# Designs tried in a protein design chat: VHH binders against Glyceraldehyde dehydrogenase medium chain (cutB). Part 19

Target 1, 281 residues: Glyceraldehyde dehydrogenase medium chain (cutB), of Sulfolobus acidocaldarius (q4j6m6)
Amino acid sequence: MYPPEFSYVRAESLQEALKFLEGNDNTRPLAGGQSLIPMLKLRVLSPDYILDINRLNELNYVKTSLNGVSIGALTRYHDILSNDIVKSKVPLMHHATRTIGDMQVRNMGTIGGAISNADPASDMPVVLTALNATIILSSASGSRSVKALDFFKGPFTTDTNKGELVTQIEVPVLDGYKTVYKKVVRRAGDYALASVALAIKLKGNEIEDIKLAYGGVHDKPFRAMEVEKNVIGKKLNDDLVKDIASKVSSQINPPSDHRGSSWYRREVVKVLTMKAFKEVA
Short names: E, the ipSAE of ESMFold2; O, the ipSAE of OpenDDE; V2, 0.75 times the mean of E and O plus 0.25 times the DockQ between their complexes.

## First folded at step 11 (VHH; framework vhh_7d4b_2)

Design c6 (at its last fold request DockQ between E and O 0.63; V2 from the best seeds 0.00; counts 0 for: pae E 4.1 > 2)
Fold by ESMFold2, fold request of step 15:
Formats: C-alpha cells, structure tokens, sequence
Structure c6 (fold): chain B 281 residues (1-281), chain A 120 residues (1-120)
C-alpha cells in the first residue's frame, strides 16, 4: 500500500508560507518533526502539497500579555513543559503537558500541530477548550481570532479557512482557580481513552465558577457547559460530584474503537470526574 | 460479522445528482463514525467525507465541499452520500467505511463499492 503522490515544499518565512497557502489549495502544513502526518494518514487525506513550516522560528515563543499568555504555534511540548511562565500562570497546561509520556513526541510535537490535527483524544485541544483559549489564524491578507469552543469542529476538523495557519495561541490566566488534568490510557504513552480538564474557583465550599472539559469521549473536545451552569452557587460535596459525573456521562457521545468501547469510556468518564473533583476538594 | 453494502451508483450526466446508500450490520452502528471513500481507475483510495452520529460533525474533501452532503439514519443503520453538481472527475468506485480512531488511517472496514460514472 503506497501513499498518493504529493509535493514537498519548505517555507523560509511566515510570509512565504502564507503566500503559498493563498495560491495552493489542498495543502497540509507540517509542523514539528517529519511525523506530523503518519504515512498511512497521507493516503486518507491525499494533499497535493505538504508545506514544511519548521523553519519559522518567529512562531516559537512563550510570553506574557495583558490578557494572559501568548504561545507561538511552533513552540514544542518540551519547551512548554519547561517554561516558567506556563508553570506559574497556566498550571492546567503545564500539568497536561507532563502527561504526554513519549519523550520523542514532547521533543518534536508543537502546540500548533496538535490543535491543527485536532485528534479528539489529544491533550492540548482539551486544555484549550477548558480555558476557551483564543487561537490566532493568519493569512496573507491579515489575521483573525477564534475561540477554542468554535475552533474544533469535529474529529481532525478545525475552523481553519483556505490560506490560513495557526500562528499563536492566547491562554487566559485564571487567578484563584484550582486546576487538574487527568486521563486514562490503555498503555503508557498512548493518547487517552478519556481525559478531563477541570478549573474551579471556590468561595468556601461554594462553586463560584467552573470549567469542565473532556477528551476522547465526543466528536471534539467536550465542554460540559450545561453542567457548569447548573452547579454555580452550589456547595461542593460528594453527592454533587456524583451527580456531575452521571450528567456528563449521559451527555457525551463516546466512540467505540480498538482502544475501548463506548460503554467503557462512559464508565471511565464517571471515575475521572470523581477523581478530578477529589483532587481540588 | 461487520458488513457494509453500498448501493445507488450508476451512470449520470455532468451537472446531475446521485444519492448513495450504505447499509451496515454486525455492529452498534451509532457508536462509530462512518465515511465514504472513492477510487478512480489507477488511483489510490481517497477520503470523500465522514460523519459522526446522526447529528454530529462532518468532514468533506475540498474537491467535493459544497456539492456533496453526507448523512446517516441510525435507526436504519444506514449512511448516505448526496452528490450534487456531479463532474467527470467524480467518476470512481465509492466505498462505505467504518471509522476507528485508533488506526493510522482511521477506518477498519470497507464495503465492496458502488460504481459512479459521470459522462455524457
């Protein structure tokens, strides 16, 4: 079985990359190592061009901004994990990045590559959905921003238009929130069977605000917005957590595949939810 | 066992429409995303569209976006592909496929295919 023929092009600057995308449909950007698109996946996607953007060093950064933390799309997981700004200001992202167990993936994978691929079980899309981060899409004619809740459209599908690249991610700083990221994997280093990202702000034991998102259990990162709204103002206790777990389990649409059945993923979500809330209680 | 049976192929003139069906059996249909592939003579199979759940997300290859619509009826275990504004380039054998996110190419079973020919 051989992949379809495609042309490989390397961009030396952001402007060069954006001009290429403007002029050439059916182009898939390559970020990180040469393993962004598995060889068998090339047969499924059948792009005319692979556009290598790894040389765009202007997209590799982490900096503070007025509204939070700005992260360039080509910033590697390794650099995110070791970055003091992310550790201190966006602990949810730091802890999720620690769970990426393959050192080669951490050294080669980028935040922009991960969110552009949009695997429903990937860790970073879940984190960004919980934070409702802002994703900056750049083209030859300018840039636009899209919230994570609107960016992920389904399995391997994003709100990226013709001629656009993800160039920057803006994540909010959630002062006064407790955060946790947990996942269940079949084998160490695998993508999750299910994952949960929780950010919660408590006044005493009363829920002042909550952000609750799940991976691997819906067609895209699932933000439990109805559950979140219904628990604002309530006291956090074991009975409420059991109710949250039950309601989320009924609202997700997990797949069956060789990693696990839909039924099993529903049960894992209940357990993960209870464990996440226990950690912040 | 898993079975996928395509139907609805045929010969049509350019600019016309055709609707393909895929009858599925041997698994819990609603648990899986489903897709359509096509293969022209001498070419590799390529993904045309996929759909998750009866009201879930859809994906379309750029070459068919805006012209083709994928849908499913979970109560009938059937997936559809509505193909409007057909072009000679759409001539191919069309295959129904069952999704599996754990696999590198994201699909694990294909049907036997149905021929679509667009010619005058």
Amino acid sequence: as target 1 above (281 residues)
Amino acid sequence: QVQLVESGGGVVQPGRSLRLSCAASGFTFSDYYMGWYRQAPGKQRELVAYIYGSSGSTYYADSVKGRFTISRDNSKNTMYLQMNSLKPEDTAVYYCARGDWSLPDYFDYWGQGTQVTVSS
Scores: ipSAE 0.283, ipTM 0.657, lowest interface PAE 4.1, mean pLDDT 84
Fold by OpenDDE, look of step 13:
Structure c6 (fold): chain B 281 residues (1-281), chain A 120 residues (1-120)
Amino acid sequence: as target 1 above (281 residues)
Amino acid sequence: QVQLVESGGGVVQPGRSLRLSCAASGFTFSDYYMGWYRQAPGKQRELVAYIYGSSGSTYYADSVKGRFTISRDNSKNTMYLQMNSLKPEDTAVYYCARGDWSLPDYFDYWGQGTQVTVSS
């Protein structure tokens, strides 16, 4: 399928981009295009304007902040992957990024583009959800913050209002945590059949804190908040891990498709969960 | 074995409403995304809306946002499209489709379609 007709506009600055978005409601921003272009081809989107924001270099950065790491929305996956700050301070993101797509996707895809698209099987939304990241949305009138958990509303749906643009992601640094990201794909470069992001902090053999999120198995990133709450203070052992896996599997609502049935995905989630915990044990 | 049957199409004046139904069989309905496509004469088929199987999360094409509502009753294996404030540009054959995110087009099975005509 071919995309609908639209006017192409290129912004040279964030200010220009936001001004344009303010004045033109039926506008879709274009960064790497890895998510937007397919949606256009399906004609689920019919914008009057495509706003190219690839020249907004001010949104391309990784830097330390007071409470963690700040990442510009136009930061490419390949830059995230090679970034020493991400490697050292946000290892979960580093590990996840390593698994994202192919080289072309990593070269062109941006963190802001990915999360704005909000594909239920996308890796970065799962990571940010697990880390309790904060999304910064900007408009011509100002900026607001939204927690990742509240930012993703459903399949390909976010809390982004008209005129707003994701400009920055704030990621907390999890000191003392062990982290792991795992996913299963049927075909190389394909969307995840299921993914798991785990961050756990242990005091001895007891769970002091835990963050557990899943992708590809729900209508949005699934945060196992009930499970997280229930395992605090418990000793990490095989029985507990099995119980966690079982409970998560029963709480998710994965779809069926040619890659796998809902049942199969539930089983995969169990295995992924157990493997993830094995790596942090 | 998979079968999708649309109904509810017809001829209406602009501003009126129609409600389409899609009866599904041959698969576990609640486990799948379902969606509506439409194809106008001389135009490419386009996605109108889709709905998640379990949570009911929905997504709409920009052209129908605020006017159309996709819903489903898993107990009846039926998906619906409530179309309000219809416009002439909504004239098309509307197709029910089963979702599959593993495919490039995100859908794998289609109904035969139902004609919707909006004209004064």
Scores: ipSAE 0.658, ipTM 0.851, lowest interface PAE 0.7, mean pLDDT 92
ESMFold2, look of step 11: ipSAE 0.072; ipTM 0.521
ESMFold2 (binder alone), look of step 11: mean pLDDT 83; pTM 0.840
OpenDDE, look of step 11: ipSAE 0.652; ipTM 0.847
ESMFold2, look of step 13: ipSAE 0.247; ipTM 0.627
ESMFold2 (binder alone), look of step 13: mean pLDDT 84; pTM 0.842
ESMFold2, fold request of step 15: ipSAE 0.210, 0.236; ipTM 0.618, 0.636
ESMFold2 (binder alone), fold request of step 15: mean pLDDT 84, 83, 84; pTM 0.844, 0.841, 0.845
OpenDDE, fold request of step 15: ipSAE 0.608, 0.617, 0.577; ipTM 0.827, 0.831, 0.813

## First folded at step 13 (VHH; framework vhh_7d4b_2)

Design f1 (from c6 with P104F; at its last look DockQ between E and O 0.28; V2 from the best seeds 0.00; counts 0 for: pae E 8.1 > 2, grease 26.1 > 24.2)
Fold by OpenDDE, look of step 13:
Structure f1 (fold): chain B 281 residues (1-281), chain A 120 residues (1-120)
Amino acid sequence: as target 1 above (281 residues)
Amino acid sequence: QVQLVESGGGVVQPGRSLRLSCAASGFTFSDYYMGWYRQAPGKQRELVAYIYGSSGSTYYADSVKGRFTISRDNSKNTMYLQMNSLKPEDTAVYYCARGDWSLFDYFDYWGQGTQVTVSS
């Protein structure tokens, strides 16, 4: 399919981009285009304007902050993957990024683009949800922050208002946590059939804190909050892990498609969960 | 054995409303994304809206946002499209489709379509 007709506009600065968004409601920002272009081809989106923001270098960065790591929305996956700050301070993101797409996707895809698209099978939304990241949204009138859990509202739906642009992601540093990201794909480079992001902090053999999120198996990143609460203070063992896997599997609502049934995805989630815990045990 | 049957199409004046229905059979309806497509004469088929099976989360094309509402009744294996404030540009054959998770690959089953004509 071919995309609908639109006007192409290139912004040279964030200020220019935000001003344009303010004045033109039916505008879609274009960064890497990895998500936008397919949606245009499917004619899900019919914008009047495509706003190219690829030249906004001010949104391309990774830096340490007071409470964690700040990442510009236009930071490419390949840069995230090679970034020493991410490797050391946000290992979950590092590991997840390793699994994202192919070289082309990693070279062109941006963290802001990915989360703005809010594909339920996308990896980065799961990671950010697990880490309780904060999304910074900017407009011509100012900026606001939204927690990842509140930012993703449903399939391809975010808490982004007209005139707003994701500009920064703030990720907390999880000191003392072990982290793992795993996913199952039908084909290399495809979206995840199911994914799991796990961050766990142990005191001895007891779970002090845990973050558990899943992708591809719900209408948005699924945070297993009830399970997280219930396992605090418990000893990590095989029986507990099996119980966790079972409970998560029963709480998610995965779809059926040509890649697998809802039932199959539930089973995959169990296996992924158990494997994830084995790596952090 | 998968079957999708659309109904509810017709001829209406601009500003009026129509409600389309899609009766599904041959699969576990609640487990699938379902969607509506439309194809106008001489134009490519385009996605109008889709709805998630279990949660009811919805997504709409920009051209129909605020005017169309997709819904489903899993107990009846039926999906609906409430079309309000219809415009001439909404004239098309509307198709019910069973979707996959990514929506970027394909919808694997389609109905025969129902004609919607908006004209003064």
Scores: ipSAE 0.519, ipTM 0.786, lowest interface PAE 0.8, mean pLDDT 91
Fold by ESMFold2, look of step 13:
Structure f1 (fold): chain B 281 residues (1-281), chain A 120 residues (1-120)
Amino acid sequence: as target 1 above (281 residues)
Amino acid sequence: QVQLVESGGGVVQPGRSLRLSCAASGFTFSDYYMGWYRQAPGKQRELVAYIYGSSGSTYYADSVKGRFTISRDNSKNTMYLQMNSLKPEDTAVYYCARGDWSLFDYFDYWGQGTQVTVSS
C-alpha cells in the first residue's frame, strides 16, 4: 500500500517556517531523520505538506540560562548525550539519552521531534514531565510557554495550536537531587515496555522532595503526584519503596499491545520502581 | 479476528444531534485506544477523535471540539461518538479504528464506515 502524495517544502529560516505554517493548513513539520513520519502514520494523517525544518540551525543549541538550561528543539540526541552542560546540570536527561538505541537514532532524532510526536513509549517526554520542563511554542504572531505537565495530552497528542512549532525547551537545574532513568525493553534497541524517571532530594535519610514519572504505562507520561506528596518527610527504606511501587502500579493505565500486556506492564513498573530507588539510595 | 462495525449514521438537519456506535470484537477492547475518522467526498480522511484504554485521555480535532464527545463502554466493547450541533461540513463517512500507539499513532484495523449527512 503506497502512502498518500504530499508536497515537500524546505524552510531556510524559522521565520519562513512559521509563515508557511500560518498560511498552509494540514502541514506536518519534519525534524531529524527518516523515522519521524513512518509510512503507516502517513496513511492515517495524510498531510498536504511536509515542512522540512532541519536547516534551522538557530534551533540547534544547548546553553545555560538564568534558571536552568535552554535546549533548541532541533538539538540531536547525539549532541545532548555528549554535551557537558547537560551532563553536569541535567544528569536525568543525560541518563535517559544514553538509553536510546544504536540504530543511528541518536544521530537523527531531535528533542523537539520526540516531544512533538509524544509517543507514549518515548524517553524524553518522561524526563521532561519529571522535571516539569517549560516548552516554548512559536508561531508567526508570537510565542507562548507550556509546562510539560500540561503539554502532553495523550497518545501522540500535545497542547500545540495551529501554526505553532516547538522551538525551545527550558529545563530546571535540580541542585542536590539524585537522579536515575531506567527502562525495560523486550530486546535491545526496542521501545520501552515501561520506564521510570526519578529525581529525589534527601535530607539525611528523609525525603525532602521527589519527582517520579513513568513512561509506557499510561496514555501520556505519568507523574505520580499523590505518591510524591505522601512520602515527603518520610525515611527512605525498603518498606517505603515497596509501598511506593505498589501504589504506583495501582494508579497506572498500561496498554496491551504487541510489546506486552497490561498486566505484565504493571509488574514491570513495580520492579523498575524498586530498582530506581536502589540506585539512588 | 478483529472486527469493527459502525452504526448510527443517517440524515439530519443542521443543528441536530446524532450518535455513532462502533461494536468491537476479537481483542481485549479495554486495553486499546480507539478512534473515529471521517472522509467527505473529494477530501482526505481526517482524524475526528480518539479515546484511550479503559479510561483516560481524549483527543478532538479542532473542527469538532466542544460539539463532539467520544466515549466508550468497555462492558459492551463499544465506542461512541456523540455529535451535537451538526453542520453541513460534518457530512462524511465516519470510520472507527483500533490504535496501536506503540507504532507512532498507527491504527491497525478499520471498520467499513457509516454515512452521516447534514442537510436541510
Scores: ipSAE 0.012, ipTM 0.409, lowest interface PAE 8.1, mean pLDDT 82
ESMFold2 (binder alone), look of step 13: mean pLDDT 84; pTM 0.850

Design f2 (from c6 with P104E; at its last look DockQ between E and O 0.02; V2 from the best seeds 0.00; counts 0 for: pae O 14.7 > 2, placed apart)
Fold by ESMFold2, look of step 13:
Structure f2 (fold): chain B 281 residues (1-281), chain A 120 residues (1-120)
Amino acid sequence: as target 1 above (281 residues)
Amino acid sequence: QVQLVESGGGVVQPGRSLRLSCAASGFTFSDYYMGWYRQAPGKQRELVAYIYGSSGSTYYADSVKGRFTISRDNSKNTMYLQMNSLKPEDTAVYYCARGDWSLEDYFDYWGQGTQVTVSS
């Protein structure tokens, strides 16, 4: 299947890119090797234009903010992995980025492209859902913010409106939490068969707070909120962890595909959950 | 053997409704997301809607939002597309498709299609 003929356009500024998107409905924005519009939507609307935004240097940054860390949408995985602010203040994101492909994949991929594509098995959507990060959407008429829990709507589907681009991600700093990111892949370099992001704050061995999210096992990143609420104040031990693993496994909706069956993914989730808690215990 | 069989197509006047069905066999239907594609004369196939596994999450192309409703009955291994307020531009062969996240096209099996014609 070959797409219709399209025109390639390169934007030199954010304002230019947003004006172009406002005026040209059938446009695919491109950052690194990834689209900032979900791939399934693009296949429905065969683009007249591909809008290359790779020269928008103003979208490539990592900086501290009053309430967290601000990351520009064109920031490459390589730059996130090597960034001292991310490493020290958002270790969950650092850990997850370490698991992404090989160096070439990290050099080409951007955080904005990954979350805009919203592949259910992608690593960054899981991290942002665990942290309930804020995603900034910009258009020619202004900007708005959306929490990660509201941003991912389903496979390859996001809360992005016509003419909008993801331009910034704001990530909270979770002082006093232990964090873990783990995934299982069919073969090295693949997206996850299943993944888990855990952030937990303990007072002694009692759970003071917990954030628990999974990838590859639901239509969107799955935040285990019922389980989280039910374990606050309980003592962390092997029996509790087995109960958590069983409850999460019963609540997810993993698909069957060539990578693995629904049944296998449920079993992998149990094992991943136990391993994640073992690391923070 | 995976089989997807569409039915419910026909010729209708603008503004009327049709309901398409896709009967599935040869796989665990509830484990897969399912979709409807259409192909108008001289055009490439385009995604109309999809519905995720047993969760009920849905997606609709902009051209059909508010007019079409996708649904499924996992106990009958059947997916449906309710098409209301039909327009001449909805004229196409409609295909049932089975989803697979691991593939670049995100769908791996296709039905033979059912014709929908909207004309006065």
Scores: ipSAE 0.374, ipTM 0.708, lowest interface PAE 3.4, mean pLDDT 86
Fold by OpenDDE, look of step 13:
Structure f2 (fold): chain B 281 residues (1-281), chain A 120 residues (1-120)
Amino acid sequence: as target 1 above (281 residues)
Amino acid sequence: QVQLVESGGGVVQPGRSLRLSCAASGFTFSDYYMGWYRQAPGKQRELVAYIYGSSGSTYYADSVKGRFTISRDNSKNTMYLQMNSLKPEDTAVYYCARGDWSLEDYFDYWGQGTQVTVSS
């Protein structure tokens, strides 16, 4: 299927882009196009304008901040993957990024594009949800911040208002945490059947803090908040991990498709959870 | 065997409302997100809206936001599309579709469609 007819506009600066978005409500920003173009072809979106923002270099960066790491929305996956700040300060993101698509996807895909698309099986939304990241949205009138958990509203749905553009992601640094990202795919480069992002801080053998998020198994990134709260202070052992896996499996709402039933995905999540904990134990 | 059967289409004047129904069978309805497509004369098929399985999360095309409401009753294996404030440009054959995230086009089964005509 071919995309619907639209007008193509290229912005040379963030200011120009935001001004255009303010004046034209039916506009979709185009960065890497890895998510937008398929959506257009499927006619899920029918914008009047495609706003090319690929030249907005001011949105391409990784830097340390007071609260952790700031990443520009136009930062490509290949740059995220090779960035020393990400490797050292946000290892969960680094590991996840290695699993994203193929070389072409990583070369073109942007962090802002990925999270704006909000595919339930996408890796980065799961990572950001696990890390309690903050999304910065900008408009001609100003900027606001939204927590990742609140930013993702449902399948391909975000808390983005008309005229707004995701411009920055703020990621906290988790000192003393062990992190792991795992996903199950049928073929390399495919969307995840299920994924798990785990960050855990131990005091001895007791769980001091834990972050646990899943992808591909819910209508949006699933944060196992109830489980997280319940395991604080408990000793990490096989029985606890099994219990965690079971509880998470019962709480998620995975879809069925030709690749697997909802039931199968729940079973996969159990196994995936146990494997993730094995790596951090 | 997967079956999707649309109903509720018809001819209405602009500004009026219609409610489409899609009766599903042959699969666990609640495990799948479902969607509505439409195809106008001389145009390509386009996604109108979809609704997730048990959570009820919804998505709407920009052209129908605020006017159309997608819903489902899992106990009846039925999906609905409430269409308010209908416009002539809403004239199309409306198709019910079963979702599949593993597919590039995100849907795998389709109904035969129901005609919706908005005219003065």
Scores: ipSAE 0.026, ipTM 0.377, lowest interface PAE 5.0, mean pLDDT 90
ESMFold2 (binder alone), look of step 13: mean pLDDT 84; pTM 0.847
ESMFold2, look of step 14: ipSAE 0.168; ipTM 0.593
ESMFold2 (binder alone), look of step 14: mean pLDDT 84; pTM 0.845
OpenDDE, look of step 14: ipSAE 0.000; ipTM 0.215

Design f3 (from c6 with S57Y; at its last look DockQ between E and O 0.54; V2 from the best seeds 0.00; counts 0 for: pae E 8.1 > 2, grease 25.4 > 24.2)
Fold by OpenDDE, look of step 13:
Structure f3 (fold): chain B 281 residues (1-281), chain A 120 residues (1-120)
Amino acid sequence: as target 1 above (281 residues)
Amino acid sequence: QVQLVESGGGVVQPGRSLRLSCAASGFTFSDYYMGWYRQAPGKQRELVAYIYGSSGYTYYADSVKGRFTISRDNSKNTMYLQMNSLKPEDTAVYYCARGDWSLPDYFDYWGQGTQVTVSS
């Protein structure tokens, strides 16, 4: 299908972009278009305006911050992948980014675009959810922060108000954690059938802290918060991992499609969970 | 074997209400998100709303927000679209569709459609 009729507007600065968004409610920002364009073609979105923000260089950066790493919303996956700060301080993101799409997607896709699109099968939302990242939203009147857990509301739905634009992502540095990202895809470059992001901190063989999030298996990134709470202080062993896998599998609501049934996805999640824990053990 | 059958369409005056139904068979209904599309004369088919299988999460096109309500009864393998405050612009053939999680096709099966006409 062809996209609906819309007016194309290009912003040269963040200020210009925000001003435009303030005055035009039915506007979709375009940042790489890897997710937006397909949705337009499917007539899922019918904006009056497409606001091209690809020239907003002020939103393209990775820098160390007081409490972690700050990433501009227009930072491309390719740049994230090659960034030494991300490699060293946010290894979970590094590993996940390596699995995202193909070269074209990584070259054009942006972190802000991905999370704004909020595809339940998308990798970055899962990563940010696992890391308890903070999303910075800006408007002509100011900025606000939202935790990743509160930012993703449902499929393709975020806590973004009219006139707002994701401008920055703040990611905590998890010192002493082991991290793993795994996903299963039907075909190379496809969205995940299921994914898991794991960050775990051990004291000896006991779990001191754990972050566990899943993608592609719920209506939004699934944070296994109940499981996380229950395993603190427990000794990491095969039985515990199996129990974790089983509990998570029972709590998620994966859909069925031509790639696999809901049941199959639940089974995949079990396997992914066990494999993830094996890598950090 | 997958079958989707729409019903409930008709001719109504502006401001009135209609309730569409989609009876599904041939698959595990509760495992799939379902959606409604519509196609007006001379226009391309557009997504109206969709509803998740188990969680019941719903999405609406901006043009129908506040007026339309999508729902489902998994025990009856049926999806519904309550359309209130209908406008002439809502005139279209409405199609029931089964959701597919993969891109670029968000839906893989379609009903034959039911005509909705809003005119004074």
Scores: ipSAE 0.515, ipTM 0.785, lowest interface PAE 0.9, mean pLDDT 92
Fold by ESMFold2, look of step 13:
Structure f3 (fold): chain B 281 residues (1-281), chain A 120 residues (1-120)
Amino acid sequence: as target 1 above (281 residues)
Amino acid sequence: QVQLVESGGGVVQPGRSLRLSCAASGFTFSDYYMGWYRQAPGKQRELVAYIYGSSGYTYYADSVKGRFTISRDNSKNTMYLQMNSLKPEDTAVYYCARGDWSLPDYFDYWGQGTQVTVSS
């Protein structure tokens, strides 16, 4: 019924937050504003502490790096959407972020919050999985990095250990790739029924490289690696796209819920796949 | 016509084990995640555990972690809860529930419950 009892604590620096997490079990970090999904997670998890990290301005940035873009975990969706570095160098992320701001219930408002929540229907985990971005986890003892393909472990579950926070995301710049992000929602402001992130590099009409990921249709972002490998070197045409759509649809395990049946999500994936390839071809 | 039927409850001594079963019908079982809730006398229902469809991902409340194991057999449309090292605090009616994917702790259909009593 009512939210469980918890103590609210605010950190003034990253080091303070990390030391608190090291020393205090059963603590849930709070980033961004309140949303329905974090409130439901609080009820299930029943934390002893809510650790507010919103004042950690050192985690709010977008900057270029050697082969990509580094994004601080507390960077807001609004700032990502309006950022010229993201727009020019990581258009897949820009397009996906636009769908958050236009069409659906606001995720926690930060990229780090979305990644840490790991909702199977969330947009940003799908984008990062398609790009196989590097996620930086920090603790009081140091930091480590993990690839997006290894970070999302299951519904609302990540490779985050006790005492760790996501602090930075490193996103590759894929020179010469065409990218698209598409999703279907039942109603405006609803969670996605299905989504697709596509990055493809063509030499003429021949597929040189491809990254293809889906959301809302598996327990975690689904990277269609078997399909990707099988189409390298092939000519992109309508017959190949139909084959890709069919094969992906057969490989996913979408849930059934009040928003849509498993059967319907499989059909949506086929349509989304064909639309995504049409846009990049 | 969604039906969830629990079984396997009973009276046991502290430290013993029980295995609960939930037989499901009227929907494609493998497409849904399933959960166990419990309700002690005079208390609100609390989530015990849930398990996702084909992936088998599981979640446990802190109070049962390490002692209880949730599992499912999709070929038999059945979910299970293996309850080891039972304590008097585990005494409750245990309910099987079908999950709503979009809301990870929201369940739209419930069974009738099965009583578990842990006493000397």
Scores: ipSAE 0.013, ipTM 0.405, lowest interface PAE 8.1, mean pLDDT 83
ESMFold2 (binder alone), look of step 13: mean pLDDT 83; pTM 0.842

